# VH-VL binders against tRNA threonylcarbamoyladenosine biosynthesis protein TsaE (tsaE): the designs that were tried, part 2

Target 1, 162 residues: tRNA threonylcarbamoyladenosine biosynthesis protein TsaE (tsaE), of Nostoc sp. (o52749)
Amino acid sequence: MTIDQMTIDQMTKIFLADKESTLNLGILLGETLTAGSVILLEGDLGAGKTTLVQGLGKGLSITEPIVSPTFTLINEYTEGRIPLYHLDLYRLEPQEVLSLNLEIYWEGIEIIPGIVAIEWSERMPYKPSTYINVLLTYGDEGSRQAEITPFNCTISDLIATK

## First folded at step 1 (VH-VL)

Design c09 (framework fv_clesrovimab)
Fold by ESMFold2-Fast, scan of step 1:
Formats: sequence, C-alpha cells, structure tokens
Structure c09 (fold): chain C 162 residues (1-162), chain A 125 residues (1-125), chain B 107 residues (1-107)
Amino acid sequence: as target 1 above (162 residues)
Amino acid sequence: EVQLVESGGGLVRPGRSLRLSCTVSGFNFGDYAMSWVRQAPGKGLEWISFIRSKAYGGTTEYAASVKGRFTISRDDSKNIAYLQMNSLKTEDTAVYYCTRVGYSYGHRDYGMDVWGQGTTVTVSS
Amino acid sequence: DIQMTQSPSSLSASVGDRVTITCRTSQGISSWLAWYQQKPGKAPKLLIFAASSLQSGVPSRFSGSGSGTVFTLTISSLQPEDFAAYYCQQANSFPITFGQGTRLEIK
C-alpha cells in the first residue's frame, strides 16, 4: 500500500529506574548515532537532561567531563568519535535563539558535523528538518521515563551506514 | 578608523551617581555587542557589564559587584553606549574601559577586540 | 563563577628569549579564551582569541594553545616592546572573568 507522508516514526517509551539508567541510554545513543544527528531534549529541571548528555559523551569516547552549558549557551567537545555540541536554551527568548544561527551545527558547511544535543528545545521557534525528540518525565520513587520520537527519520536510518 | 571614546568620569562622593558615555566611530555600531571593563589602581581587569546588539535582543549582563546599581544601555541612532552608575562605593574607583565585543559566527563572542582609552572614576570623600 | 589562575604572576626575561605564560580555569571552557597585552597607562590590546587564533595586526611571534582547562600564551622571540602585563579571559559563561595577570619584566 502507498504510504502517506510519514514525517514521524513510532514513539518509544523507556523506563529509567535511576540516574545510571539515564546515563546508559545516553551511552547507547552516543555509540550509534551518525554525524549530523540532532537530539532535542525536553523535560523539567532535574529530569536528567544533563545526565543523558553525559552519557552521549561517554558513548562518543569523550574523556573530559561534560558540564551543563546553562550559563555558557554552548559547550563543544571534539576529542571523541565525532564532535558533541551541547546547547542549553533555558536563558534565551525565541528571538534570541533565531539569532544564534543554530543550523550551522547540523548542516555540515561551516562546522564539522557531530551530534547536536539541545536542552530546552521548546524555546526554539524553528526546528531542524530531521531530529530526534527526547522527553524526560518524572516517575515514581526517583524513576524517569524517556519518550523518544524521531522526526523525518527512523532510528534505523540514523545507524544504517555506521 | 575604528575608535571608542569614553567620557563622563570624574571625582564623586560615595552614594552619588555618575553616567559614562562611549562614542563609537568607524564601524556599524548596531551590529556589535558592547562591554564595560574596569581596572582599580594597581589591580587587574574586572568585567562589569555587557549589552547585546538589537538583532540579538539588546539584553544585558552584569557582574554581581554592580548588579542592581549599574545599568548599561545603548543608543544606536547616536552611536553611543552608556553606563549609568548609581549608589557609588569607594570600591568602584577604577579606570573604566568601553569595549567592542568581537565578531563571531553569531553564537559566541571571541573577545574584546577594540578598547577605548578609558575614563577615570574616583569615589572618595 | 569560573576562576582564572595565571602562572607565573611575574617573569623576568631578556630580549630574544622564548616566554610561556599559562592560564588555568576552574572548569572547562572549550576554546573560548582570549589573551590580552596591557602596557602601563594604556588600554589592553587583544592578541589571541578562540584560544589559538591570532588577532589581525599582532606579530606572528605570539601564539596561543590549549583547550578545556589549561591554556598557554607563547612569545617565541621576545622583543623590547613585549614587556607588559598579560591577561587571559574566558568567554564561555557569564560573568566574564579574567586571570589576575602576568607581569613580564626586563631581566
């Protein structure tokens, strides 16, 4: 049968019992995603977004500590398999985000492509044409839940040519 | 030629106010972020305030030592940046430099690439 | 706040010497570090930006290196006009912070 325009793959829900589980999810993504991948991280303060990015760093074989870019806006890590660009838009208004020209981090023209992880992506007035949304929510007794939704791609598309 | 000229410094008593001006020429002022950096006699450099260009929202940042007392602003039609200093303390005694924040890819400043000659502010009884 | 520590605090050298100044940061700043030169009674002058990029008009004897938490400024063959104070500055986060300075004096 003909497939209608499908820009969103199936959402995957993952139970995360503790901080270590969130870290391990990040490691899996860091090991498998290709250069040019964009991860949009959503969730309340303390929901584990920075922990997930620390996992991405480990999965990329980055040995330097991954720290929150809440005050810096962006931290770049270039020692791993591919670069990691970690952004936090919490302190920015949408108009300020538009002025950052964020597309340079995923288009592969001015900057070497890597994994782009954007915290507080709900602040973006625009989104990349292809990305993975990760929503972290609180669960019972310190647990978390991750909802992973690929947009205009599948997880298989992102790892098929590793 | 690119030039920044500060004015408005002087001797002032504690608790009073003073406004510094920075007149710029030789570049498109509206495209650049501006900053104020001060240096107390015999001491090092201390960043005190920053203002983004209008394209980046014209938002401001302040060092904790001056937050709530100092206000940075800009008038792009006149090519002037200002620093309004209220409730001055003896610890505010310094040479105040106006600086242009260098051009970048639009996501990060690379440093303060142009500086004025500075204006002296002395806060004493 | 990111603390910036320069070493040495002062250094005596002769014309023609190779001079190295180190800047250490209390947390990672990637490559968002600048170096400045300041002569007595004058405004600072930008020498290096983005840790290793030479500012236009600055002599090639100046070079910068490093990333993360440790950075160096090197002057390959010291000239008479190079005796001055040198400052590192991080642009990674607000508040912007400077090192305490290194005074380079004639031996």
Scores: ipSAE 0.000, ipTM 0.479, lowest interface PAE 16.5, mean pLDDT 82

Design c10 (framework fv_clesrovimab)
Fold by ESMFold2-Fast, scan of step 1:
Structure c10 (fold): chain C 162 residues (1-162), chain A 124 residues (1-124), chain B 107 residues (1-107)
Amino acid sequence: as target 1 above (162 residues)
Amino acid sequence: EVQLVESGGGLVRPGRSLRLSCTVSGFTFGDYAMSWVRQAPGKGLEWISFIRSKAHGGTTEYAASVKGRFTISRDDSKNIAYLQMNSLKTEDTAVYYCTTEYYGDYRLGGMDVWGQGTTVTVSS
Amino acid sequence: DIQMTQSPSSLSASVGDRVTITCRTSQDISNYLAWYQQKPGKAPKLLIFAASTLQSGVPSRFSGSGSGTVFTLTISSLQPEDFAAYYCQKYNSAPITFGQGTRLEIK
């Protein structure tokens, strides 16, 4: 299946008043997503992508600090309810991303399934068959907005109830 | 250029504790992740523990054989990494190596610098 | 846990020979595999990382290939200083695991 044949659900917009709100959105996602989920994180530098992933870790009951893997490329957290695989593609060109074979983290065949969070997902020349896109943008007075778009899955209902 | 020097090994009785140190020179320590790898006499290499750079939170990982007994830590101001070894067992007898790993600019790991090793013998 | 199988456990060869050492994993590890050389009484030395990337200062006769579950280290023209133990290592996730090693000996 090509990317053009994926099922697209409705986008959800969430107002995030402060960094704590961004962290709490991450916590909700970490508590509700099942193993094999892929989150593609987009947005400007400093828009809160790492804060959202820190929330994911907290929602998974990971006790160790979560930091951006900009210089490590991949950070793996295995202490929580399910694993968290945190990637940052900032340093990579699209052709270099192809050589990483990132699909091993979401195929659920060889690697223990968990939540995969990919920062700078704009660098990816292909997308998983099922994923959640999260776009973080700046708002007024330190606020942010998250635009959450599920592809070939439904998450809008879970987010709306929070 | 880059040098790692381990210290703190020796003879110790089962059930006791020992603290290993790894002194780092020749580079900006905070940019590197660190691992401890051991090798029992006549045996192969066994990874024991990993600590990420302080720039990346200093988070830790452990081999199942030592989890709950060993603690890895680092002091970037002194360029020293530590391995605190508690509840030592005879099967912990090995040469312990300190290693560095760089993850940057699409470098996907690899333990590129090793110390000379320090010997730990756990026996009566 | 992902199992590592390194073969052969020992290999006898002559200077000038082409030798190959294989590492197999029970699960896909992409290209997160490194190769090390260890001489008696010495610390290991990194030869190759990311399955095929040669470490700076390592002679070009060493090469790595493979992806997923099968990896090889090749020495194209064996030199006297190459007689040593060789280890593969996976690092795609914790635990980091080494292969059991291959001892390369003079024939």
Scores: ipSAE 0.000, ipTM 0.481, lowest interface PAE 16.4, mean pLDDT 81

Design c11 (framework fv_clesrovimab)
Fold by ESMFold2-Fast, scan of step 1:
Structure c11 (fold): chain C 162 residues (1-162), chain A 128 residues (1-128), chain B 107 residues (1-107)
Amino acid sequence: as target 1 above (162 residues)
Amino acid sequence: EVQLVESGGGLVRPGRSLRLSCTVSGFTFGEYAMSWVRQAPGKGLEWISFIRSKAYGGTTEYAASVKGRFTISRDDSKNIAYLQMNSLKTEDTAVYYCTRSPQYYYGSGRTYYGMDVWGQGTTVTVSS
Amino acid sequence: DIQMTQSPSSLSASVGDRVTITCRTSQGISSALAWYQQKPGKAPKLLIFDASSLESGVPSRFSGSGSGTVFTLTISSLQPEDFAAYYCQQFNDYPITFGQGTRLEIK
């Protein structure tokens, strides 16, 4: 299935025929999610996780290339509709994550709230009270499947205000 | 099965150019970062360069020792990574390995920049 | 550049021995460290990634530990096929750097 067939008020499975479909899902999320949204990303490179983050950037009207923050921990993109904070916690121990005070990126007190996309969320000793899990599974012939699971929220609640 | 095969090595004189190729099979090449790592005779490993997948913008990084002289590139339609080596010096004499870097596999993490598969290497000798 | 120093540079051991190799970094790299094994005339093989995660297909006698600036690779019961060179590698910052290597030889 395409993104326009998505039922967004429940946990959803979306068939993605090609990499452009994955990019377009990211664009939709980047265009519609409100500031303070946290996305936890799962899946390998073959599953299109990187393509989805590039889509988020495009949906936010970010023009600079989106690159992996594996060496920098956090890449901040501030020229879009709202900021994009892209985190890769791969190289951190849980106590080091705690010292980063990651909550500043979604609570909207010290830092301008935006979309927070986090890879390797298992390194977090705590999670936000509200987040969206996006799991990408690689299929045959370049196809993918996305499973979008909201936690302590609904997807329709996050995009209803537009 | 997963394989990386380097080619293009040989004997060259200082100041000349050489292009190495790395042909891959058994995986979806376009989804992976690719690196070149070299090893001088009797010495340790030295990282030279990598290139990100096109999904990450196809951007490149280089060791200071080769910056401005070497260029890494990839052709995803042919499943080949390249290392163009210009202005070769005797210090560039080494076995050159092509390596693959996965980011994650489903359900568990692996580093995008950990070098989980290596080719057999190709020898470059820069000598008069 | 992040400097990687391995100790010892070489050691001799017998089959069945417990062997420990240390890697020290000039600045903190969290857990962004991998260990490789290289046999003469062969390409390196990944053993450990993320400081302590065992690569698929690698025997459980290999283990990694450490974080920050000090890391260890341990072989709990040395086998004949384990005599090789071992390298640590950081991927915390560019340029990516390797240790100088540790050569493990038969006593």
Scores: ipSAE 0.000, ipTM 0.481, lowest interface PAE 15.3, mean pLDDT 80

Design d01 (framework fv_modakafusp)
Fold by ESMFold2-Fast, scan of step 1:
Structure d01 (fold): chain C 162 residues (1-162), chain A 123 residues (1-123), chain B 107 residues (1-107)
Amino acid sequence: as target 1 above (162 residues)
Amino acid sequence: EVQLVQSGAEVKKPGATVKISCKVSGYTFTDYYMNWVQQAPGKGLEWMGWVDPEDGETDVAEKFQGRVTITADTSTDTAYMELSSLRSEDTAVYYCATDRGYYRSSGYGMDVWGQGTTVTVSS
Amino acid sequence: DIQMTQSPSSLSASVGDRVTITCKASQSISSYVDWYQQKPGKAPKLLIYAASSLQSGVPSRFSGSGSGTDFTFTISSLQPEDIATYYCQQSYSTPLTFGGGTKVEIK
């Protein structure tokens, strides 16, 4: 399926009053998502993308500090319920992303399936067949808004717990 | 409100040491690197170094190595820049600035700046 | 160390004019260029990050472009409040380095 054939499910908007709210959203995602889930993180710099991933790690029972994979491209956290693969495409041009074979992280063939969180997913020239897009934007001073859009999947469990 | 508040202007003699503070409020101090930037009168911006407040690790530009010490006090959410063996060429405005684009990293722009501290070195 | 060469060092333009400032890195820095505005007596203000991303709250007349070694910053329609010195800065590697600045004045 080409990217323009992807189906967009219902978008959910969530008001995030502070950093703790962003962290808690991440915790909820980490507690509820299954192995093989891909989260594409987009949004304003400083809007809490790393905080959301820290929440994801906590929801997975990862105690190791989650840091940005700015220079490593990929940080792997394997101590939790399922692995967390945290990627940051900021330093890459779209054509360079093609050579990374990112699909191995969500196909579950050679890599143990986990939750895949990709920052700067705007850099991807192609996307997984199934993913959750999370757009973080600034609101009023100190607040954020998250727009959660599943593609070819649903987040009904996540919506029900909120 | 996110802000960095710096200590007041200093006048020092050649050979003295100056220590400038940068008080953080409105975000988690240990989450982001704190940068220090020098601007001589009528000149451009020059990066001096940064500190990771979480573990105290620093990176200092070669020009300032041996004379500059950058520290962070997590009990008071305050960063410090100490410059020793002062000479007239050190007369400048000194800024603290944080890059909040990434947790404990750099590369996403310094989005919050202190108001600046003027240091005058005169005989 | 990565050198950032900024041009011009100064310019004068009329209100409503399109203003372009350029910055050249001594080696490839991908998209790791930020642009700042500094008004007299004030701290710098971040306008553009990652070469082309507009900082929240910054007017849309400001834009950036480029990758690798050549970068441009544009003000599409100069306003009186845009009188300032503008700086590029690479954030690819330490030491972080700034361009020499461009002083923008209205004639």
Scores: ipSAE 0.000, ipTM 0.529, lowest interface PAE 10.9, mean pLDDT 84

Design d02 (framework fv_modakafusp)
Fold by ESMFold2-Fast, scan of step 1:
Structure d02 (fold): chain C 162 residues (1-162), chain A 123 residues (1-123), chain B 107 residues (1-107)
Amino acid sequence: as target 1 above (162 residues)
Amino acid sequence: EVQLVQSGAEVKKPGATVKISCKVSGYTFTGYYMNWVQQAPGKGLEWMGWINPNSGGTDVAEKFQGRVTITADTSTDTAYMELSSLRSEDTAVYYCARDLYYDFWSGHGMDVWGQGTTVTVSS
Amino acid sequence: DIQMTQSPSSLSASVGDRVTITCKASQDISNYVDWYQQKPGKAPKLLIYDASNLETGVPSRFSGSGSGTDFTFTISSLQPEDIATYYCQQYDNLPLTFGGGTKVEIK
């Protein structure tokens, strides 16, 4: 089995009955992911808020309120187990994304490695070699579904660390 | 520049169906949700529903379920709201409004609105 | 559904006065509140988003504050062109819900 086939086999679908379930998924990811992890967030507009990222912060033991980075572009939270870098590329043109040198957030050279959560990743002219896609879709009766798909890594590696 | 242009005023009889259009320009239609909001004469704003033009997925408020159909045509960058089985209490101004900052991770804001479409239901 | 209770329903103030409108959510909605201005015969206009952020092109006399369940909208020095109805709106959960509106008039 190649790493790509293992990645496909490791895709996890999770039923999220409510906001608390979404928050708890975020907490699990925050507790288990290692420094240098990149999460690319996808989904239907209007189906969610920053709930998963708020959970991610709680899982990292961040006590400061996590707010939308829509207007700040990048919010950095450094008080937790490892840093959280929350990015929203929605307002940026591709040329502007290139000038941000986003790779500094996952390469561990100039910036302390942490968890990087990127919204509107389609705005990126390039992607990291290793990342986790989290796709949220709106379900019935206020529920959601999450599809977690690692790329060039495995979910089992994350599970094994905890 | 960014603009939402709605179809003109309608006068309908009870039991009829009305279909209102909202044509967008100046931005990527599929990148934003489109809200529909009702305002009865002298009353406040009431959310009817919205559509994701990229997927065609919709959510409709309980009060309007069964009578409201929201659609989007990406070939013409136009959103539609169809209200059936019209009653006198459906007399209102109907607005479309772009949802600028709502996605799974971001806040919500209706930053650009259509000019409104007056629908009068009378016999 | 999340209820947004807005008060007062109407007020009259003089030019230059400080005007305060409040909005109470029936449950914790974090900072997921927007404020809109609607002048007679016109579509609403977004003034404040995410409880406290001023929309581009909106005069600095408008401001918002609050989190959780209690939110406040303020006009620091009322101007004649501010005669309008103001609405809060939550986006923590569907359906989206508006407050009942506050009609602001100059006496």
Scores: ipSAE 0.000, ipTM 0.525, lowest interface PAE 10.9, mean pLDDT 82

Design d03 (framework fv_modakafusp)
Fold by ESMFold2-Fast, scan of step 1:
Structure d03 (fold): chain C 162 residues (1-162), chain A 123 residues (1-123), chain B 107 residues (1-107)
Amino acid sequence: as target 1 above (162 residues)
Amino acid sequence: EVQLVQSGAEVKKPGATVKISCKVSGYTFTSYYMNWVQQAPGKGLEWMGWINPSGGSTDVAEKFQGRVTITADTSTDTAYMELSSLRSEDTAVYYCARGRYSSGWYEGGMDVWGQGTTVTVSS
Amino acid sequence: DIQMTQSPSSLSASVGDRVTITCKASQSISNYVDWYQQKPGKAPKLLIYAASSLQSGVPSRFSGSGSGTDFTFTISSLQPEDIATYYCQQYNSYPLTFGGGTKVEIK
């Protein structure tokens, strides 16, 4: 799937009955998104954000275990179809986020383009001009709900054919 | 040192209620789910339910719904499993076991277990 | 409920033998399978988590593999202290379910 430029307004809600459903959503995104895609992950502690990124890794054919980079800040996975850059901003103050120069991961100038997945994106004082926001919330009986909102892009075909 | 210590053996009559405690030490109680597992004499392991001590959310297997109540007291770092309307087939060893929790999902890995509490239901 | 069918129910092998236990899920569970060892009179002990990850402190002769519906647990060189009942367990969906167990005895 190709991402087209669009205004904010195409939110899609997906019911995720179990952990495998969340993983499979990640796999679908990892198989279809192009290099330079940025995914911003929101949701309370335990809402499934790292599970979705584990799915992204599987969709990219990454065999290395994917873990949240809470201590390391950034984990880079380069063995897949395209690189995966996994960030976790949980421990950072806004000024510290500004100092990271996160834009190098989506500008495609110094860093090889890949998929960028940012956990705790609520802590970002600035966001990319184009991204996909994924909000994960708790549901009943261990289920989750994903609210997927593209910003200046579209993913409607991806969701319709999953 | 991580430990789960369960209350002692119980002998109950049919129709009675039993309440088993599982006191934890050596880790943050609210960072792990607490599972309860039943094992009848000479039989395998059967999952009864779990509690997330952070918030108190519980799930109980259908076989035990209506008879099992799982609770947690964060002030004493103790989980409880109460089984009511006891029958002879409830004679078993009951275990508490902590489970990993990350990214909003139970991640499995019951890596620390209580020693077990024997419950005998007889007249 | 997801049913976990474990085979065989029991086996006898010699010290040094390779022992293989199989677990089949009634529906796909990705890699969400743990393996436990239970010795007589003791609580179960986690050996393998997430189908193939060795728990810290567990001897390397124990291993797991598989994904989807078919899972295998292996003891590469059986030792006397490995006499126990072994259980698989899925955690993809609630309720959590265990296999029926495999009793491992030495000849």
Scores: ipSAE 0.000, ipTM 0.530, lowest interface PAE 11.3, mean pLDDT 84

Design d04 (framework fv_modakafusp)
Fold by ESMFold2-Fast, scan of step 1:
Structure d04 (fold): chain C 162 residues (1-162), chain A 125 residues (1-125), chain B 107 residues (1-107)
Amino acid sequence: as target 1 above (162 residues)
Amino acid sequence: EVQLVQSGAEVKKPGATVKISCKVSGYTFTDYYMNWVQQAPGKGLEWMGWIDPEDGRTDVAEKFQGRVTITADTSTDTAYMELSSLRSEDTAVYYCATGYYYGSGSYRPYGMDVWGQGTTVTVSS
Amino acid sequence: DIQMTQSPSSLSASVGDRVTITCKASQDIRNYVDWYQQKPGKAPKLLIYDASNLETGVPSRFSGSGSGTDFTFTISSLQPEDIATYYCQQYHNLPLTFGGGTKVEIK
């Protein structure tokens, strides 16, 4: 990618020096994203996906602990500015993902729309028409890197305006 | 050299608590889940639980819930398994094992690739 | 919990023999099974992951096959150093569960 392309907000690379940096990125996203936003979390195991979601919760003013939905598949947090729906698809086959009817979490028809954060999104046989992909990878000296790629939108389109 | 080094053998009385350490070297401690596995004398392997050292998240098998606490100290690259209210049935070798890395490295996400040497815990009358 | 039933519990074979061990899951686990070798007095060692993939550095005489509920582990030509107990283990659902083990000894 050229410098011109790097400045157009289509894909953003963020250096994350430590776990607190990952948490802070999550806080920023939780403070700024509008209801109906879908975040697809991909990347190295242990690279901060759960930390990022904990940041989302904090940015939404959720005070209860954010825990992994390893057994429950879906954890719902409704006490904040808007709901947080946290999913982990690790144990599901494509047919099983289809049975979850994930669309209900962002359509705003059956369920109150909020921020949807999906771990192991590579297990999805389909994706929403609009989403943000967040790829977390390891860097040098214990650092991490986030690659944030909006799909069929810009980050600006998803930022809450007061 | 990737190594998991466990603390030494313990002899405890019924009702006591034991805390076993597992020190990591040769890889980034936060890259992998750390599993704990129990093996009673002459018996098979039984999964107790695991921890994600990056965020401290744990999952513990129902048999051990309420008695097992799994922790990780990223400042010393050491995982711990604490088992309380010891009974004679807890006499076993306890293993730490790292695995389940999501990535394209030499370690696979779907197996316990590196194991500690084991810690023998004897609970005697 | 997903139950892993391993058979036989023990077997005795001669050097050079083909050894086959089976593992049956109580429900469909696709190919989410790993196989471990545990030599006397030592920690387990991963041999096969995802039902059929050989771990790096593991001799080619070891192999795995199967999907769904029925899995097989094979040693094509048993060597003296293969005396060990072998375990299957599923990772389709928590808790992770092991088979009961198969003790392989030389007659």
Scores: ipSAE 0.000, ipTM 0.520, lowest interface PAE 11.1, mean pLDDT 81

Design d05 (framework fv_modakafusp)
Fold by ESMFold2-Fast, scan of step 1:
Structure d05 (fold): chain C 162 residues (1-162), chain A 123 residues (1-123), chain B 107 residues (1-107)
Amino acid sequence: as target 1 above (162 residues)
Amino acid sequence: EVQLVQSGAEVKKPGATVKISCKVSGYTFTNYYMNWVQQAPGKGLEWMGWINPNSGDTDVAEKFQGRVTITADTSTDTAYMELSSLRSEDTAVYYCARESRGYSYGLYGMDVWGQGTTVTVSS
Amino acid sequence: DIQMTQSPSSLSASVGDRVTITCKASQSVSSYVDWYQQKPGKAPKLLIYAASSLQSGVPSRFSGSGSGTDFTFTISSLQPEDIATYYCQQSYSRPLTFGGGTKVEIK
C-alpha cells in the first residue's frame, strides 16, 4: 500500500468558519456524489447538520426548500440531478428503525437511487456496507469542524483538492 | 400569541378515570409534539409521554403504560390525557407542554406550557 | 432510562450572589439538556435549551454550559424574583427525564 492510498482512506478534517462554509461543503458533496451514496450525519446539536443538507440540495440543483424531517422522519426531493432522501431518526429507538426498512433507500431496487442523508445515525442498529460518516462539532471562537470518514469508499481527495 | 389552556381541577375516587384537555391557540397544532408531565405535591417533574398531533402516534413512559392514553383532536386543536385506575399516589398537577421548533431545527426544549390541572384522588 | 442527578437539592444565597447548580447524566446526552425555572403555583418556564442557548426574553444573568454527562447552570447575580425551583431535563433519549430540582431561596 502507498502513502497516497492510505491518505485517501483516512479521515479528513475541514475547518468551517461560519454557516456559509458549512453550506458550501454540502454543495460540493451534492455536486460530486453518485447515486446510492449514504451520508451518516452525527454531531453536536446546532452544529450545522441541517445547513449541510441544505447545501446537498443546492449542489443537486433542488429548488424546493430543504427542511428538517424531525416530525415526518423522511423527506424526499426528486427534482434534482439525482434524488435526495433526508431522514431524521431522533424520535425512534433502534428497534423502531428496523421497521423502516432503510435499505430500500440505498439498494436501488424499490426506489430510484440517490443521495441518502441520515441524521441521528447513531440510532441505526445496522449500517450500509458503504457510507460516509460526517461528524460536525463546535470549534474555537464559534467556528465548526467537519470530520469526514469514508467507509469502504474514498472521498478525501475530492475535498482536499478544492 | 401562543397559549395552552387546560381543563379545570378534578376530584376523583380511587379506581375512577380522569380525562384532561389541553386546548392550543396561536400556532399550527400539527407542527409541534405535545408532552404531558406529572408533578406530585411538593415533588419534581416526571415525563408521562407525548403525542405527534399530525400522525396520532404516541409514546408513554413505562410507569404509565396500560393506564395512560394520549390523544389529539385536530378539528378543535385539543390534546387529551386520560389516566385510568386512579390511586391516591396519582394526586398531582398535570401539565401539557409543546416541544420547541422556533429558532433552529433540532431544538427540543418545552417552550410553552399549560397552566396545569390539579387532580385529587380521595375517598 | 437516563438518570439526571441534580445538585444541590436546595440552597440559600444573598441578592447579588453567584449561584451554580449542576446536573449529571448517567450516560452521554450530547448537548440535549434544557433548564427550567418553576415559581410556586406556576408552570415551569424554559430558560436554557441545548445546554447553553438562552431562551428569548430570558435575562442574560442566566447561563448554561456543559456537554456529554456534566452540565452547569449559573445565575451570575441573584435577584429576588429568581426565587424558584430549577430543573434540568434531557431530551436525548426516551423517556425524557428531569433532574430532581434545586430550590433556590434568599437568606
Scores: ipSAE 0.007, ipTM 0.559, lowest interface PAE 10.7, mean pLDDT 84

